VH-VL binders against Rho GTPase-activating protein 7 (ROPGAP7). Designs and how they scored, part 8

Target 1, 201 residues: Rho GTPase-activating protein 7 (ROPGAP7), of Arabidopsis thaliana (Mouse-ear cress) (q8rwq4r167to367)
Amino acid sequence: LALEDIDGSPSFLEKALQFIEKYGTKIEGILRQSADVEEVERRVQEYEQGKTEFTFDEDPHVVGDCIKHVLRELPSSPVSASCCTALLEAYRIESKEARISSLRSAIAETFPEPNRRLLQRILKMMHTISSHSHENRMNPNAVAACMAPLLLRPLLAGECDLEDDFDGGEDNSAQLLAAANAANNAQAIITVLLEDYGSIF

## First folded at step 1 (VH-VL)

Design u1h3 (framework fv_umesolerbart)
Fold by ESMFold2-Fast, scan of step 1:
Structure u1h3 (fold): chain C 201 residues (1-201), chain A 121 residues (1-121), chain B 107 residues (1-107)
Amino acid sequence: as target 1 above (201 residues)
Amino acid sequence: EVQLVESGGDLVQPGGSLRLSCAASGFTFSSYEMNWVRQAPGKGLEWVSFISSSGSTIYYADSVKGRFTISRDNAKKSLYLQMTSLRAEDTAVYYCARSPYDFESGYFDYWGQGTLVTVSS
Amino acid sequence: EIVMTQSPATLSVSPGERATLSCRASQSVSSNLAWYQQKPGQAPRRLIYGASTRATGIPARFSGSGSGTEFTLTISSLQSEDFAIYYCQQYNNWPLTFGGGTKVEIK
């Protein structure tokens, strides 16, 4: 449902992704610069009321935030807790060549087909944006910083913890450190998927 | 029926300026995206510039960026291209072309007859 | 920018023969590809958009196929009015870019 409506036509998310690929590549700070929250909410509401097409007059920053809104509001993460664990395990391999190979295998072997298709589709848009970084100032690391928290939600929520469980009473200092490490790992994982997109997909 | 009529093409010296106009009729001009596309004598097509239906979104080919300015007047149903710092390489027939308002389009469904711009001493 | 390459540059065919024209994109343009026909002294005319959708009024002998980076325009039984230059154009990314054209001429 995320990329297609029930009748098989492109969804709001798919149309927004296509818009950013077509009109966002030369926009400085695309995906990073926030649009007015009220304008984003209004545009989402307009879609629900039947204004289902994005025109050339759309503000690219509003459309970018529409993508983030959809991903944030999804009932389940694009990448499940078990899939996040598989990505994190693959990412921790020290050899870059082995890491890329393991990430490719984790995605191909672990991900349900709808989740793999959704992740690949979103990464395609992100890869397109980062490939125009000279014009838009958004390199793979910058794009990953904006999007990783929305794609790897279970990792940020602590649901992807390996067997290193917290034994000490959920100390606030330890929880803050764990959250910071999870955010860094999410960004790093997505950065590798963008930098080596052609080798992984 | 849909008609696009370009005017303003002339012989100009290098470094000169020229303004092209495109008069639209037979459709609701304010609802459509507009483009300028050029073709040098004996050569292929080159997209020059795009303007959205409201005029808020504008794009240029790198070859003309900083020298050409696209604009539109929806009340007058007219599209414009202000050209400055003209070079011999800008010699071409300039076409006004309409894009369908549907996002999935982005191709040109109607073209004008073209107006010739010659940049020579 | 996305570079569009058309081949051959010139195609010599006889009336009634099949003509096949190729267009290649330097990176994926999905199905956002259009074909135009241009006759001497005339503006281009739209033939196909969305890689395979014929524009209104275009004869059935014209067909487009392909997606991603490889596209083909086929004229199944070439008629005398089909001798022209044909251009492909991607509209997936800015700037919009055209192929260099294929001239279909009489043998």
Scores: ipSAE 0.000, ipTM 0.443, lowest interface PAE 18.2, mean pLDDT 85

Design u1h8 (framework fv_umesolerbart)
Fold by ESMFold2-Fast, scan of step 1:
Structure u1h8 (fold): chain C 201 residues (1-201), chain A 122 residues (1-122), chain B 107 residues (1-107)
Amino acid sequence: as target 1 above (201 residues)
Amino acid sequence: EVQLVESGGDLVQPGGSLRLSCAASGFTFSSYEMNWVRQAPGKGLEWVSFISSSGSTIYYADSVKGRFTISRDNAKKSLYLQMTSLRAEDTAVYYCARGGYDFWSEDAFDIWGQGTLVTVSS
Amino acid sequence: EIVMTQSPATLSVSPGERATLSCRASQSVSSNLAWYQQKPGQAPRRLIYGASTRATGIPARFSGSGSGTEFTLTISSLQSEDFAIYYCQQYNNWPLTFGGGTKVEIK
């Protein structure tokens, strides 16, 4: 639910997403390159003090980091633990066509309306960026790598209950392997949603 | 320019081991899924193995499962195929090929290397 | 696994004639089918993906059609440089599988 302020006007997140779609498509490494932390903090504070509009002369990398800041600071993940589980189960289907169909069904049937709307809105911006990869060097996989940890937080935190969870391991290397697999799965899921955006949404 | 260059093919005896390498240039290797495909002399194409961009998802053809290991080094922009317990039927030209079943808008193999010959004999 | 069957195994065509190559899948692969050309001594080259989308740089005389289990590659006016073996490949299901190939010979 991060797309509107209490009075119904577009939120900081919505305005930042619009900025990236309008001015970020030709910026090399957009969403991947980090801006100066102090500049990001300054811009967030300016919003809180009433500077709610992004102008054309803003630094796109600062605006990209503002998007990540908002998503990181959300009280709950854009995609809940149960929704992450539904996406992961759909993604594991070996047939590409059945996988896309199952991902579409999982999103349509299990996501609460505000969460589906938020995920779709963010993926729209990500799809726009990846569609200009010839200019910005950010293909679908690269965009997914930058954004997946912020969108599928429960999957990375190990909050999804799946059969391949190993119980009773004392070895820390098993935990590192599980974390690496979760990160790869998150990136892969978001990549599929991004590449097949028109078929899924 | 976008290129894949295989190396490591050699003559080996049955039961032996060999490691193939594939060097990528002209593109962001770490962003692409990679495959090994082989072709026995005078025969058709056979898919051998797949590895995701991060290296976490790996698939093998049943004919090589348990004997071959695919891996990648994104810092070195290289793909590898470690082959063990080699059989006469593994004799083939081995190609590395760029493409992703799940991840790219173009899911077919768009860039191929020139191949490296592996002969398992005597 | 999905078995891909190509026919005919060999096709002899005079220059300027139309060549039609068939590929059949043992179960539906939707439109997730690619065609490759392999000339003697060379690596395969992608011609078509998504059953009907021509790859960048591929001449307009090459066209693909079909969906589900029946697919066709058509070369509308065969040129001498089109002597090659052509392979279809499904990428709908793991493992990925190729057809046995159709050898196109120019008389």
Scores: ipSAE 0.000, ipTM 0.443, lowest interface PAE 17.0, mean pLDDT 84

Design u2h11 (framework fv_umesolerbart)
Fold by ESMFold2-Fast, scan of step 1:
Structure u2h11 (fold): chain C 201 residues (1-201), chain A 123 residues (1-123), chain B 107 residues (1-107)
Amino acid sequence: as target 1 above (201 residues)
Amino acid sequence: EVQLVESGGDLVQPGGSLRLSCAASGFTFSDYYMNWVRQAPGKGLEWVSFISSSGDYIYYADSVKGRFTISRDNAKKSLYLQMTSLRAEDTAVYYCARDRYDILTGYEYFDYWGQGTLVTVSS
Amino acid sequence: EIVMTQSPATLSVSPGERATLSCRASQSVSSYLAWYQQKPGQAPRRLIYDASNRATGIPARFSGSGSGTEFTLTISSLQSEDFAIYYCQQYDNWPYTFGGGTKVEIK
């Protein structure tokens, strides 16, 4: 749903993803380097005022931050809490072959269709960027580090229903440790999805 | 600890085919891009082909485009170069070399090379 | 393709003296330039990456400088083991290209 406007035309997010795929592959640090926040907000407002197309001469870092802005502002995470739990359980399988198979099954069988489509679309762009890492210096791990917090929000917020012994309650130091573990897990999961994109999607 | 070992070099007739292999050990092969670089006897280095860590992004030098195919098998930790329609000018020592950019470890571009395997194309 | 031109083709320097090798790109490669040393019968060894960063284990007498289209490799106080051919390489864009090499002969 986030990929199409109410009238069925490509959304702001879809157009930004297409721009990065066409013009972002050779840009060093794409998705990592920040543009000025006011420039990003200006570009979002220009879209709403009728500048609905991204032209080839746009600043790729501004467009990259537009993608992050949209993902941050989505009413619900691209991956729900239950779907994060399914991904985390599949990821914890030690056999690489079984892990990839389980991740494929988790996505195909447990994700609602709109969430599966949205995640696949964003990962397609991310996979395209990481496949050109020799030109842009953004390997799968680097791309995952930038994007995972925006894709797996419930995992970072501790909203997944998988029981974890690192539940810190009100203890701030235990909460910080749990948050760090969740961030590492989110990045690792997205890295596998990028590296094995063709086997999983 | 890091090792790259090429094999498959041989004497081949013009128009023939040959498959080169590069066996990797001592590092996580699936994290690295791989390259083939060749050097004709007494001449300089010439880049031949690149393959990304996943195998999804591939590039070739114009001199070998359509005749050579680069591939990799991450489970076997091996890189391959399938050569067809070989010409006398393909005579060279063929090296494999790893490269990578990683946000934590930095630039590992061509930081390790194999010792090479000699391909001679002659009647 | 980006053409890399090295000069001189051959450089003869007395032991203990400084050697300066040049590499020119036909268009800007920013700092995406590496230098390699190759001794007879051996594979190339990476000396410098990203124009000026010395690779691990490379002696301090080797230094790289430059950006854009003009690059220099300097070897101070040449030692007997520095007899070799030196290649520059750009990795800014495809295809990757190497210079023709500079042969350093120590007298």
Scores: ipSAE 0.000, ipTM 0.429, lowest interface PAE 18.3, mean pLDDT 84

Design u2h17 (framework fv_umesolerbart)
Fold by ESMFold2-Fast, scan of step 1:
Structure u2h17 (fold): chain C 201 residues (1-201), chain A 124 residues (1-124), chain B 107 residues (1-107)
Amino acid sequence: as target 1 above (201 residues)
Amino acid sequence: EVQLVESGGDLVQPGGSLRLSCAASGFTFSDYYMNWVRQAPGKGLEWVSFISSSGDYIYYADSVKGRFTISRDNAKKSLYLQMTSLRAEDTAVYYCARGGEYYDILTGYPFDYWGQGTLVTVSS
Amino acid sequence: EIVMTQSPATLSVSPGERATLSCRASQSVSSYLAWYQQKPGQAPRRLIYDASNRATGIPARFSGSGSGTEFTLTISSLQSEDFAIYYCQQYDNWPYTFGGGTKVEIK
């Protein structure tokens, strides 16, 4: 699983998430500001060579990019295409209270256990960061903008049923509009999950 | 009514093996996360292991990693703990405890029902 | 691992008095904190979950409060059946960890 190694010990991802929760809350632009690509690649290689612990003196921006690297490289998206569809259906309910209730039900009823736990764990870190937006300048919308494409990959790739309205043509302008709408929907869904974290999880 | 009944506790020599079972009834076993928790005589509670409703997601306390294996059989409504390389420090009452329902993430994982426990004594 | 520290180890109170039990986490566990009661020879019984929610069938005299690293269990008017050992437990992160327990005994 993405959060645990085979022996049950915390994974690279879990350790990186804990690091950001502990040392990232006061870092301006955390999760948004890019680290040096070579430094991120070096740190990932160090993990593979046995340096599996993050120390207090690590660069938080490097650790944040390590999280993004892991999520980007996962064999399967944290949220599957069918789960993205369920979230999008729930999100499109116009009543705020019904929307939150439907998002809660969609996650509880359609997500496989590993996917639900992975999403919840990552959102917990993201919620912690956005709760300190006064210090780090990363509100829920900003955190969602950085992370949503990595969490709801099938939605952005046009693999979700509700985005089929724009997949019938080879018109580049229609495809660009569909892609922009998908990105906006992904960010909006994650923003709601962060803002109403306590009601949904 | 919800019931969890542990069995398999016995006196075993250091280095030995033992398999604990927990029989569940009164609820849809396949919908729930399950846990093993132990308590040494006169001591506090120690969480041992977690297994998800599907069995695909498993965690262990560091004290038992590599020696204990948690598993479940949803068709038989049973939870298991295979213990190997037993030590005197593993002497405890072992409890089967029910976690949350997989589809109700809002309840978290606090243990709402416990079995009465089964005693494991590791002694020469 | 998250270390849970309970204080005091033993609390001596008279029936009808208020008992206040403390539980401290070595790092934030948000509200993912449960309280259990255990009487001699019995399995633990869940009292409180999500820091402040009373479990079904638990009397109103039991209340939980706190978030982050500091948590409190309060028994507002202690009854004779409340003399037991009480444990807190975090379920925010792996491994799940319990406090060492607080024994509530007759003064």
Scores: ipSAE 0.000, ipTM 0.438, lowest interface PAE 17.8, mean pLDDT 84

Design u2h21 (framework fv_umesolerbart)
Fold by ESMFold2-Fast, scan of step 1:
Structure u2h21 (fold): chain C 201 residues (1-201), chain A 125 residues (1-125), chain B 107 residues (1-107)
Amino acid sequence: as target 1 above (201 residues)
Amino acid sequence: EVQLVESGGDLVQPGGSLRLSCAASGFTFSDYYMNWVRQAPGKGLEWVSFISSSGDYIYYADSVKGRFTISRDNAKKSLYLQMTSLRAEDTAVYYCARVGEDYYGSGSYSWFDPWGQGTLVTVSS
Amino acid sequence: EIVMTQSPATLSVSPGERATLSCRASQSVSSYLAWYQQKPGQAPRRLIYDASNRATGIPARFSGSGSGTEFTLTISSLQSEDFAIYYCQQYDNWPYTFGGGTKVEIK
């Protein structure tokens, strides 16, 4: 439902994704550069007040931040904790061929259909942006860095099986190391999904 | 045992064409992202092109875009760089390079290991 | 493109001394930075990836640090085989870019 309203019409998220695909591909730093927080809040508010369409003259950075706002505010992550664990297990496979195959299987077989469709839809937009990196300077690594924390939220929150590798002491350094490793893993997983998008989806 | 061997470097006139090949051995070539990196005589390293394991993602440096084409043949374990409209500034040793592996066996990061020995391309009148 | 600036261009040190090499990015590259060693007539050799992770087989005297825009490669007790040119590389954004190199030479 994140992509459709209850009456079947495209949601705010779907409309914002379409806008970025149509008007954001040539915008340098799209998805990375922050828009004015007040402008983002105003645009979200305008949607609630009936300005339900994004027009060609909208600020692409504001629309990009609207996408991030929606993903951040979702009650549950696009990828659940168990699905994040499946992706992380697949990603740890030594052979890249087996890794890509396992990622494809994890997504196709493990994900509930709404979560799979949401992830695939967002990755389609991200793939479109990264395929125009010569103009927008956003390669798969850069797009993944911006979006991975919003897509693999349970991994960043320490809700996945990777936490069995963590020394649970009161040392803040150990906690920071675990957080950094989780962030790097999330970005790396999303980067592989983008770089081998056609093989996985 | 993991090895990359480049070939095809030659002396060519400005405006000419040349195809470089890179033969991979000792690893499952179809699993790895591949790159071309060049180095002009006495100068530093310059990234030229990237291709994903599937071939679905391909990127080029602005200096070669529209003139160079990267491709791969996973069955033959080979990487190629087709160069057209060559210029004097394309004179360089061309290296093929595989994306390296991190602690979890991932090659999603784009540091390079191994590198081939390089093949020299000289563009001169 | 992200411009990578290395300093100094040339560093003269004696065997057994510590060498510190700097790499600066024109914009943040987070930790997506690698260091390579190149000896005359040879292909580059990987040393460090993700700013601070030492590659397998690389001696403990090599260490990397930094994040964002400022990075450092340190060679503790310099050995004769360490005299080479060192390059940093960012892989945060395309095009992937290298620094101009720092030549480490004997005093």
Scores: ipSAE 0.000, ipTM 0.443, lowest interface PAE 17.1, mean pLDDT 83

Design u2h26 (framework fv_umesolerbart)
Fold by ESMFold2-Fast, scan of step 1:
Structure u2h26 (fold): chain C 201 residues (1-201), chain A 123 residues (1-123), chain B 107 residues (1-107)
Amino acid sequence: as target 1 above (201 residues)
Amino acid sequence: EVQLVESGGDLVQPGGSLRLSCAASGFTFSDYYMNWVRQAPGKGLEWVSFISSSGDYIYYADSVKGRFTISRDNAKKSLYLQMTSLRAEDTAVYYCARGDYSEWLLPGYFDYWGQGTLVTVSS
Amino acid sequence: EIVMTQSPATLSVSPGERATLSCRASQSVSSYLAWYQQKPGQAPRRLIYDASNRATGIPARFSGSGSGTEFTLTISSLQSEDFAIYYCQQYDNWPYTFGGGTKVEIK
């Protein structure tokens, strides 16, 4: 579990998510604007050396980047290739009501419990941030754009099995078009999950 | 601090070749997609080429496709643009620009730019 | 490709006055639009992203608005350092495209 240490105490990720929910809602560009990479690396090292609590005087952009660091370093994606395929198929349903219902079913039926809990927890933080867009200037689309590649890695890597996926091209521009479509789909999927968080989870 | 420093701009004859370099510092270069953007004297900005963080995905503007090759060396923290079959209309200041998202598949604006390097193509 | 059209090409204003710059896309770019400022002899610098979000370090007098095909950049009270060329850019679809620029000059 990424959210708890072996002894059941909150993990680095869980503590960082709580910090952003408490102190990040009024920070302009939170989750999008990068902190100094050396400060992020330093803070991760400090955690490993026993500085396990985030204090009120932490830089919220550094903490936001710590969340992204943890998600990038996970051995496997929060959402597996088969789960990404299920989400993409559900998302492609034209009726908004049916789409939301299908996304809920895909998550409930195909996701292992720990992965579902992890995705739900991260989306809760993201939903909190986007609900304060008047202060932080991060609407649901912007939050989704920042986080989707970290959550739906197999979709972006082209590991999802769909009938109409690009099968490779004669040149790199065909691959980039497929990648751009995948990125747009990933952002759109996460945006729906954020906007309809209460209906889906 | 994030820095991008371009080099390699020169005066070349039409049909000639030139290689531009961009040295990155102050961030994890391998996490960001990179772009080349050019500006002809007295004119506006024109996007030239894109390369993903891994280097596996590359895209070009139609005006340079088949003539220019973008590449990167993440170990050396450097971005390159190999230009061949140069034309007078390729005369411009060439800027190295970092994408705003660390994940290459998200489209984004350019958050940091280098100072630019001037390429002049004339006989 | 998506064509970005900026108007006016040149805007003459006095210090302390409000300037409003327009950017129009040939098709919807949602909110995936950025504004850049370029001073003579310098590289462009980011001002606004996602149509309305001001970049870190950019003064509060700069604001962006709009979505879809119509966008505006507003400078509420021009300072002497604001005289520059401003470019809009869409990043909704490939290829990335820029507007032709609006030059803000001293009246």
Scores: ipSAE 0.000, ipTM 0.464, lowest interface PAE 15.4, mean pLDDT 84

